# Ledger of designs, part 3: VHH binders against Intracellular ribonuclease LX (RNALX)

Target 1, 213 residues: Intracellular ribonuclease LX (RNALX), of Solanum lycopersicum (Tomato) (Lycopersicon esculentum) (p80196)
Amino acid sequence: SQDFDFFYFVQQWPASYCDTRRSCCYPTTGKPDEDFSIHGLWPNYKDGKWPQNCDRESSLDESEFSDLISTMEKNWPSLACPSSDGLKFWSHEWLKHGTCSALNQHAYFQTALDFKTKSNLLQNLNNAGIKPRNGDYYGVESIKKAIEKGVGHTPFIECNVDSQGNHQLYQVYLCVDSSASKFIDCPIFPHGGKCGSKIEFPSFSTNDDHDEF

## First folded at step 5 (VHH; framework vhh_7zox_3)

Design s52 (from z09 with F110M)
Fold by ESMFold2-Fast, scan of step 5:
Formats: sequence, C-alpha cells, structure tokens
Structure s52 (fold): chain B 213 residues (1-213), chain A 123 residues (1-123)
Amino acid sequence: as target 1 above (213 residues)
Amino acid sequence: DVQLVESGGGLVQPGGSLRLSCVASGFTFSSYAMGWVRQAPGKGLEWVSDISSGGSTGYADSVKGRFAISRDNAKNTLYLQMNRLKPEDTAVYYCAKEYDSSGWYYPDAMDIAGQGTQVTVSS
C-alpha cells in the first residue's frame, strides 16, 4: 500500500546547473536540449518529511524499461560529474524514491516522463514572454503565475547562484497526488534555494554570441 | 542560522582509518537527515553518505562497505567512520543538512554551511 501523502515532481533547468562555480559534465550523448529536464518524482509526507530507500534490494533493471531509455536520455539526463549515460542517476532516483512510490520501474519512469510533457514548463513560460537568455531577468512572482496559468497549480521555484553571484531559476517543483494520476496544489512547499525578487533565466553559455573587437 | 563545524581530517596512509565529526547548531538536529559530501582536488562535489532522522543510511558505491555514517542526536553530532582509505578518497569533506529529498545526488542542494575538513590519503 501507499504510505505517503503526495509526490514532488521536480524539474531542473540544465543551464543553471552548469553555470555555477562547480560547473557540470554533459551526458555521453552530448549537450542536453535547451529545455527543463526531470530531476525526480519524490514521495513525500504533508509534514515535509519523506520516505526513502523503501526496498534497497530492488536494483535498477535496464531491461524493465529499455523502451524508455532513449526518451530518458533526452528528458532525464545526468549533469553530475563524471560524464555518464544516466544509468547511475536513474538508479539513485529509483532506489531512494522509486521504491517508495508503489509503482514498478517502468511505470515510475513513464509516469515522470508523462508529467514532464503535461507540465510543458518552457512553453508556458514562453507564452508569458519569459524566455531563456543570458542577462534577462524576471520577477519570481511572474514566473510562478505563468506556470500556474498553464498547469493549474502554483509551483515552488528554487534558485541557485551562478559563478558571478547572480540568482537564477534552477528547479521547479510541482505536486502530484499519491496515486500518481494528476497535479495537485502542494500541501507544503520545500524550504531551500531562496530566490531574489528578480532572477535570471539563462541559456547555455555556448548559445550566447557577444560581439567583440 | 544553520552552523556546521567539521573536524577529524588529516593525513593518513592507504589502508588507514579516520573518523570525521560534525557539530550542528541553529536547527532541530534530530528532525533532519544529515550527510557527507566531498570535493576532490580539481573536481566537483560528490555525495558520500546520508542518514535519515530515523537512522536509515545510504552510501555512494565508491565507499560502500568501507565508510559508516552515524549520528548522536543528544550531542547534535554527525560522524563518518572511514576505513580502508584509498588515495581517491583524498578530498575536502563537508557536513550537509538536507535541503530537499534528492539533494544527495546533486549536493549543491544541501546546506553546506561549514568550512569542511581536509582528508589526504598518501604514503
């Protein structure tokens, strides 16, 4: 049975992970698309705590979701060093969070991929004039409203800081019901990654072309 | 304000042992998962180990079977017992407080408020 209250569905903005002082490592498939990518689908309790590692003997079995691998390489890449094919990241997410979900491996990964498509974050932001570009800043409340208008629920916006000290859009949290069927209003928001009032929505540095003498 | 003070690092020969300690203040220690992350010279942050408020532990594959994480809630102290140390364990080790439920894979999501403690494994 399900012994948790809801899921956080967490998406990251790859350019914001990569432009920090620690930097990043691209997947073995190369530079990720300029789009949000999945971080995870995390069972959670209404008090802000969460279950984890609910079956440490349940190893990731690539054969159980081989039909999803290509889609996961695109939508759920690892940016952690060293450069990898993503299997260690998916294994981490499955063992820590997926084993608590009451879903099998195929259903767990498919469900997250479906919510990424349904949330359509980049398009919802673009519809409100909020577009990735180095040097462009947006009010955090405007970002929240753009996503809420498109998804129907208020997100939590997590910020990080680039190598120059600029606050930027890093992760977007949406909440999903315990049956993994629909987005819901978050019972509780996470408590980290405070944003300034205006934050950057950066593109990858290699997409920036500045005129120089 | 979260404060984390790491200690116990030093120079050790391959195969040796060290015990790291982290004294926490500024929050209800027993209510949060705690962990260790490390940064090797010229490399990014790597998650090493975590322990939940309930005592459940996790370890990176690179340290599993050699390291043991533990906590003493009465003393607001986190420990990492490091055995059979290898040159590749050379890093600055940081004590971390949970920030979100998946922060251990991406350690930048953790409250890493301390200065860290240097571990050097060489002859």
Scores: ipSAE 0.027, ipTM 0.381, lowest interface PAE 6.1, mean pLDDT 86

Design s53 (from z09 with D108E)
Fold by ESMFold2-Fast, scan of step 5:
Structure s53 (fold): chain B 213 residues (1-213), chain A 123 residues (1-123)
Amino acid sequence: as target 1 above (213 residues)
Amino acid sequence: DVQLVESGGGLVQPGGSLRLSCVASGFTFSSYAMGWVRQAPGKGLEWVSDISSGGSTGYADSVKGRFAISRDNAKNTLYLQMNRLKPEDTAVYYCAKEYDSSGWYYPEAFDIAGQGTQVTVSS
């Protein structure tokens, strides 16, 4: 009977998106920073189900969050082809998930940006000696411990597979309370994208540094 | 263990129609959002359409008004009715289960387990 029980706060590692068989296109602003980027802030139920598309009349209105656009281009880029400004990605996230959040558009996007800053994933990993580099593998438990030490809560680690078949760090899930105020222990973890015991933490391809493209 | 079997593709002339089917097994089909994603030759994956467990639909701008997604929960089957087909619709079409916690606009958010079905639109 609750609207929802908690949020997943989902962050993506862009290099892991870009090195699969699926094509990657940089946003119109150019190559993303070597940092985690936001995938979304997703209302969820404790039984693993989720609400979606909760208000069909609440289309994305760029004027509601115009002050956030440059920050979102940096922290919440679209990597799907063709190269874009991100509006279609943010529109999808708002319509599917944001309309279920009980937040207005500005608050929804601002909240996700704030949780990215608070989670500080790359720095927390680096503090434990876990650094992005092609060919370097780390224990999944070490990745979880590093994030848990910095954030205070155990993440779910989602893996994908690069074009050569190497398992790699792809997404990090943290949980947020239903009032969108703080991180919490996840009531339930997602089941997809299971990791092996050791995974690669890749950097962006050096081939992007060609004199011509 | 998610298994998805796509069918219904083929060669069709511009302006023609095709109906794609996807038979799902290995999960409780009625509980999950399902979608269609496509990959044109030499291109990345593109989200085409999705449908929630409750029947709410979404469509990419490129196909809106021409394609219709539907589901039959009793048969564990997802459909895509494709009308007024254009050469730019030429692609391998994949049926996809939405990732457990949620999916987003791009195909990486979906479990793509099948081989896909080829749609070719040419004269």
Scores: ipSAE 0.027, ipTM 0.383, lowest interface PAE 6.4, mean pLDDT 85

Design s54 (from z09 with I112V)
Fold by ESMFold2-Fast, scan of step 5:
Structure s54 (fold): chain B 213 residues (1-213), chain A 123 residues (1-123)
Amino acid sequence: as target 1 above (213 residues)
Amino acid sequence: DVQLVESGGGLVQPGGSLRLSCVASGFTFSSYAMGWVRQAPGKGLEWVSDISSGGSTGYADSVKGRFAISRDNAKNTLYLQMNRLKPEDTAVYYCAKEYDSSGWYYPDAFDVAGQGTQVTVSS
């Protein structure tokens, strides 16, 4: 835990991944829950740089975390095409980021799952009246405030654009201390994925509707 | 503002070669992972290759052994050497700056700011 300064804990809104011109492919388990899902837990330096690929010999070993697979399928699905069971995505995250974490594979994945539960993003947003619904827009500062009230720390909000060019909530970044024990104030926020002053929080179920006209 | 200017595309026969270049400005080039993503006609964006600030490389399975990514930090330039080109490689190729750490998994993890360069492989 000495060789990096903190982690970004990154969660993605699946509907915002899927409604872009890129499109998406559901995991082999089917349509994801209408909830935030884990993107990753990324060691980072306070100057904005990050370590990566710290042990290329450390292959993902499913036997080391077999007890977590069903929970990871729900909370850490792959939305990339083609449709998959998630193993390639988790392998990517482990090799690029996990090998730099000073955690073993089980601890790395368990820690991310625990932080998803602790952050409870959807409930914290709902408590502030911020609910997923196509056509509803929320101030970015209101989204940040709702998360800060629940978690105790200000998030970074990353936006993308849907196929019609509407700005939307895409990813939420929280920061975790180098021992992977608690949320902290981010030493530095990432750049890119800029939001408008008001952004859509799209509903995933509505995005599945057929276009009739 | 991130500016990425791609060049080197063109029409080539199957089995041929092309070398793509991307000149970057508006950010500290040496500090970021850089990559190539492509969009074939009627398809979504596909990650092709990336290279870390330290020179570690990754490749999509479809291009492994045929493509080579490299960078020249002194010139703020990214390269893609494409060998043994196939009709399936026909696409607009975009140079991309990695703005997060997802790399090969999510093509949109790259910041694509340029117009791209068209590669057409046909007889």
Scores: ipSAE 0.013, ipTM 0.353, lowest interface PAE 7.7, mean pLDDT 85

Design s55 (from z09 with A33Y)
Fold by ESMFold2-Fast, scan of step 5:
Structure s55 (fold): chain B 213 residues (1-213), chain A 123 residues (1-123)
Amino acid sequence: as target 1 above (213 residues)
Amino acid sequence: DVQLVESGGGLVQPGGSLRLSCVASGFTFSSYYMGWVRQAPGKGLEWVSDISSGGSTGYADSVKGRFAISRDNAKNTLYLQMNRLKPEDTAVYYCAKEYDSSGWYYPDAFDIAGQGTQVTVSS
């Protein structure tokens, strides 16, 4: 069925997206803040499977969430090339995941923005002394504990590799109940994105905003 | 425009083998993680396997030891060798490309663009 059990709420670390072999393109609004940004809010089943594309006729309608656009540009930017305003990324997330959420477009995007604020990932990490800085490494368990202390629930940490092959903090997964009301313990953690025991938490380089190819 | 064309499915008896293929076009195939996801009748999508641009592989616990993913970058083709097939492997199998702004490792971050290829395992 199209029914689901919970959401993954997924946030990415922009510097880790941008320092890979693929590199990135900044949004048309310019270099993103040094903060976590939203990837998506994904309906999921307790057995690890997921619904997708639940309403093929429900295209993204900017007029339904025009009041959220500036906040989404800040908190949910696209880093994919070419440089863009984010609409293609939000359209993809809405069509694949949002149509399965039982929320309308405004509620779907507002809910994700609210959970970003509530999770307060960067501040929770900073409170534990875990700060973005090129060349510094942190234990994955320390990252999990810092987030768990602040949010009340254990995250899943996804890693990627930079252009030099170093493992780094890439995405943080938290789980949300099916009514989109609160964080919960994840019924199941996703697969993939394996971290080493210590990973880098990189910052943007001083010249990233001039590397547009 | 991204195009993914799956083939190689069919009807096979339990314990049999099939080799799925996916021909990709419209992007630089060698630069992307590729994967396979499946959808059994009446169920949601399930990640099966992925392979990095450099050839590192991952597998779902349900298929580990039985399936092997591989790629041929010169032919823009992704493969899934399926051995010791079980009735519970019955599904439509989709070839997936990593989404440009998502995580490299997760099927929820993968675009499926084709119609898939049907695998039916029955006696």
Scores: ipSAE 0.027, ipTM 0.458, lowest interface PAE 6.4, mean pLDDT 85

Design s56 (from z09 with A33D)
Fold by ESMFold2-Fast, scan of step 5:
Structure s56 (fold): chain B 213 residues (1-213), chain A 123 residues (1-123)
Amino acid sequence: as target 1 above (213 residues)
Amino acid sequence: DVQLVESGGGLVQPGGSLRLSCVASGFTFSSYDMGWVRQAPGKGLEWVSDISSGGSTGYADSVKGRFAISRDNAKNTLYLQMNRLKPEDTAVYYCAKEYDSSGWYYPDAFDIAGQGTQVTVSS
């Protein structure tokens, strides 16, 4: 049974993860595509609280979703150091959030992959003239409107700062109903990662050298 | 106003032990997942360990069996017991609180609010 109110569906912009003082490591498959990638699908309550770690015995079983692995490597990579195949990141998301979803492992990962396709964030931004490029800034309200026009619902935009202190597009939150069937208006927006009025939509550097002088 | 104050780092020889502490204030400590992340010289952040509000623990493969995370909710304090230290464990260690929006993801979904504590493993 379901005892939560909705999901956050969270996508991150990989270039914004990588250009902070924290740096990043590319997946073992190499440099990610210049596209949004999945962070997670998180059960939540409408009062802003959330369930977590709902089944200690339900460890990640790669055999349950082996048909999804190549698609997940593309759409749900780990950028954490050291370079990895993503299994630890997916295990973390499953154990903390997935076990609370009322979905089995295959359905949980497939559902997130489907919502990434349906949200089509990069194309919806591109249709509004909002394109990744270092030095190009866009109004946060313009980003929200572009996504709302394409998806039908207002996103929450989370910002971070690059190594030089420039505010940038980092994560996009959309809300999904408790049956994991459709996007909905968010009952409550998350806190943190506040944007300025204009933010950068950065691209990957041509020479990404986090380890050298 | 979230504050995390790390301590317990230092210089230790390979095979030695250290206990890191993190004193938290400005939020309801017992309600949040807490963790440790580290940054080796010239490298990105690496998740080390976490402990949920319910007491479930996780560890990176590189530290499993050597490190133990624990919490004392009455003291608003998070601990990391580090045993059988290796030169590869040399890093700045940060105490981290999960985001208020359930944004737990190692290592970037943590609020890293403190200055960290330096651990150097060298002979």
Scores: ipSAE 0.015, ipTM 0.274, lowest interface PAE 7.2, mean pLDDT 84

Design s57 (from z09 with S52Y)
Fold by ESMFold2-Fast, scan of step 5:
Order: sequence, then C-alpha cells, then structure tokens
Structure s57 (fold): chain B 213 residues (1-213), chain A 123 residues (1-123)
Amino acid sequence: as target 1 above (213 residues)
Amino acid sequence: DVQLVESGGGLVQPGGSLRLSCVASGFTFSSYAMGWVRQAPGKGLEWVSDIYSGGSTGYADSVKGRFAISRDNAKNTLYLQMNRLKPEDTAVYYCAKEYDSSGWYYPDAFDIAGQGTQVTVSS
C-alpha cells in the first residue's frame, strides 16, 4: 500500500533548461516543442521528506508502456547530454520515484501524461497574456495567479539562472493526491530555486549557443 | 539542515593539478546527484560537472578531458580532480546538491551551495 502523503507533479520549461551555463542536448527526435514538458511525478511526505528507490529490482520495461513511447518523446523528453531517446531519463524517474508510487509502469507514465494535459500550463499562461519571448519579464505572482485560475490550485514556481545571470521561469510544481486522481493544494512547497520579483519567460527562438547543438 | 563544506582550493601554476573535496552532512548523500559549479571574478555561476547517484557523470565542454568528478558514499564526500589547469579555470568552486523533489540536477545561483573554495591559476 501507499506510504506517502501526496505527489509533486513537476513540469519544466525546456528553453530555461537549455539556456543555462550547463546548456543541454536536444532529444534524438530533435528540438522540443515550445511547451512545458514533464519532469516527473514524485511521491512526497507532508514534512518535506520523500520516499525513493522503493524497489531496486523493478527495472524499466519498455514493453510495459510501448503504446506511450511516442507521446512521451513529445511530452517527457530528456534534455540532458548526450542527446538520447529519453529511456535513461524515464528509467531514472521510474526507479527513483515511480517505484514508490504504488502504480505499475504503464499507469505511472499515463498518469503523468494525463496531468500534463489537465494542467494545460502554456494555454493558462497565454490566457493571462503571459507568453514566452526572450527579454519579456513577468511578475512571479502573476504567473502563479494565472495557473491557479486555470488549474484551481496554487503552484510552486522554481526559477533558475541563464548563462548571463538572468532569473527565469524554470519549473512549475503542482500537487496530486496520494491516489493519483486529482490536483490538490500543496501540503508543503519545496525549497530552493528562488525567483526575483519579475522573471523572464524565454523562448527557443534565438541565435544563442544552445540553438547550435 | 544540509551542510556542504568545500576544500582543496589554492594557487597553482598553469598546467598544474588540484583536487577539490566537499564533505556533506544533513541528508542521505548516496541518494542524491552532486555537482560542482564555479564563479569566475565578475562573472555569473557556471556549471562544471555532476555525478548522479548511480555514478553517471557529466562535464561542461570547457573542462571535458581535464576534470574528473567522483564520490565516496561511505565518507559522504564529493571530489573534483582538476588536471591541466588554465588561467580561465580561476574561480570560486561550489559544491552543489541535487535539489530534490525535482529529481534532476542543475545548480541555481541562489540554490543549495556551500561557502566555496578559491582556485587561482596564475603564472
């Protein structure tokens, strides 16, 4: 049975992963769409701790979710170097977090894909006039309000820093109940990834180094 | 209460070597990806290298083939072996911990980092 309190459902903004000093490598499928992508679905405790690596024998089995591969390549790509098909990233997420979820592999990945569709982050931001563009900055509170208006729950916004030192929208955290059935108000927000009062929402449409992988 | 304590920096001639250490406490070290980031004088934070809990490593293009990251989980210690040092490697080096609920690693300038250790490469 389930020995955790809730999930974080985490989505990242690919342009913000790629424009850092770390840089990135595009998936073998090529440049990601200009949309949020899934980072993971992470079991967590109300005290800020989390379970991990709950079944060391449960290796990722591609045959268990072969029907989802194409959708995962679009919605859950790896941006880590070297360029890859995503299997190593999905294996990492499954082994560290998925094995603690009380879901089988197919249900775990399908559930995350479903929550991405339900959260509809980019459209909810666009509806509030918050659109990706290099050099455009938005108040963090405006970003939170736009997402809360669309999803019904307040997100945690994680920022990172681009290669020039500019603070930017990096990841959005929403919370999901322990049965993986619905969004809930987060019992506790994560720490780190501090935002300034206004942050950039960058685009891939630039001649920066990251476009030349 | 996470603590990261860097050491091993110093002054070295171009072409020389240094080994940085980071002693971690307050969390289950073996369960986290760890890394090194640096800040050169007057510049922003630059990711240098990382090592995942499973042992997989990554390196910035500027240091590939010269630096080697490793970890000793029994000692809660992260290492960076720096070889063939260049003046361009002059920076404060910070130890970084995977910011966790994220399950992925990238150091942010305002995220978890130790106090740093100064590396100066000068003739």
Scores: ipSAE 0.012, ipTM 0.217, lowest interface PAE 8.6, mean pLDDT 84

Design s58 (from z09 with S53E)
Fold by ESMFold2-Fast, scan of step 5:
Structure s58 (fold): chain B 213 residues (1-213), chain A 123 residues (1-123)
Amino acid sequence: as target 1 above (213 residues)
Amino acid sequence: DVQLVESGGGLVQPGGSLRLSCVASGFTFSSYAMGWVRQAPGKGLEWVSDISEGGSTGYADSVKGRFAISRDNAKNTLYLQMNRLKPEDTAVYYCAKEYDSSGWYYPDAFDIAGQGTQVTVSS
């Protein structure tokens, strides 16, 4: 049995990462798709605490998941500067969170990829008329209800602020059982990342389109 | 090569006060949110407090009203003033830097890099 209670499955909206004062750098593969991307799959306790760095000697081994690389480049890119192939980001997630998961590297990354497909966030939002476009704002409760209708469980919505001070959809948290088999109702929601009553669902802008090449 | 060096921990009786310090190097301190994370014996890590580059602060419910986070950008130093300490505050306290890819919230928002500083609250 696992020492933790559940996972947070965290997906990020790339345009909201990129339009902040910090800005971003596109992956070496170029501009990401206009879709949610994986941030991580994080073991957690029901009291809001978390384990981390459970095996510091378990280095990321690309040969263990070479069959997943192209799919991970698409669905789990790094937007941090400088532009990269994503290996450093996946190494960070594996070492900090993956080593606590009771899964091997291939199973850990495959599981996250599978949950991204199953959650189908963008389609579930689009089905409710919630579509990315600069200047369009939506009620946070409407976003939550659209996702709950499609996934079966209420998400936690994290907001950030763009370079002009606009509140926007940044990350979506869903919860997964400790055996990594299914979505569940979150035992506890994280605190912070507060949204206003209406938030922007932005698309990529000119400020986000810097390229290392 | 991010370096974070925590200090200021020690043994204190319930109701007492301590001030923790963290000296940062290897990155542009003023450009990152900073925080404190703690680990009680045999427990998981717990986010305690954070402060943005602009000075906005957040606190865990367990410490709200008792702890105060602050920063001195000229000295690359983060502080945690801890008042009205309780036995439940006994933990190793780690200084944490905002992770470049995750932004500003736990558990992936902050990286710890130092050895931490031990706080023990007992009679």
Scores: ipSAE 0.285, ipTM 0.654, lowest interface PAE 4.2, mean pLDDT 88

Design s61 (from z09 with G35S)
Fold by ESMFold2-Fast, scan of step 5:
Structure s61 (fold): chain B 213 residues (1-213), chain A 123 residues (1-123)
Amino acid sequence: as target 1 above (213 residues)
Amino acid sequence: DVQLVESGGGLVQPGGSLRLSCVASGFTFSSYAMSWVRQAPGKGLEWVSDISSGGSTGYADSVKGRFAISRDNAKNTLYLQMNRLKPEDTAVYYCAKEYDSSGWYYPDAFDIAGQGTQVTVSS
């Protein structure tokens, strides 16, 4: 009954969202952890196309996943302005992608949270000596190899540029089978977000961080 | 190489109308969702509207009922019809190619390759 071939599981590096010329707004819970956060879990076809908005009657219902809210605030925050509790972001992801997943709302969000834990991206990168720090650059192939060693599958690495024009690690794509049970090799890699030969893995660097002042 | 050329902006009085165009090249236009995003003076990028490869449209709450997005795949052209313009609509307008299925939420995920077109709404 599933009319798609696989999922992209997409994780974002929050410091790379925040250090662009657009900047960002922290969630109402405050500054996010220095860790990868979930962007989404996206049904996709092997030809690179995707289904979207598969059930417009299935609006986000917070009561269906109220037990997950605190975990989602930590692992799936919104960095878009204005500062928010994340509900609009989760609503967007559910309506566009989640309704196509063949999962109910609780299962959809729980599944993404589980894959975030299983992928363990920051630890896998740190184990290879790839650590967030402003000014430190790493080869894209080294990043891919570190993730592949930990997860068992090659990721797609998406880059963006900071306000100074430096290429940086922005998003990591892994692929999940159509039953949402396991990581798989990606049938096709996404386009866009072209990386330079070396990319920065930045730490948070914002004037809104008042932890010590 | 993705090339996007926006046009159709200008100075207009509140309540007026403008039609923006974006001519695309360097990719299979019909296969991608397209968006209009804008940047007001001193502010960040704001998503305005999108249209899927299949023609499904979305709009920001601030423009619903006033703006209409459309596309002509034979001409590789994206349009934005802007009606009942307000001073708050003053911005540089960019068209953008969606790289993934979720680019709308993160405007920086769009491929904004053009110079944009300036829309100024004042009396």
Scores: ipSAE 0.013, ipTM 0.257, lowest interface PAE 8.1, mean pLDDT 84

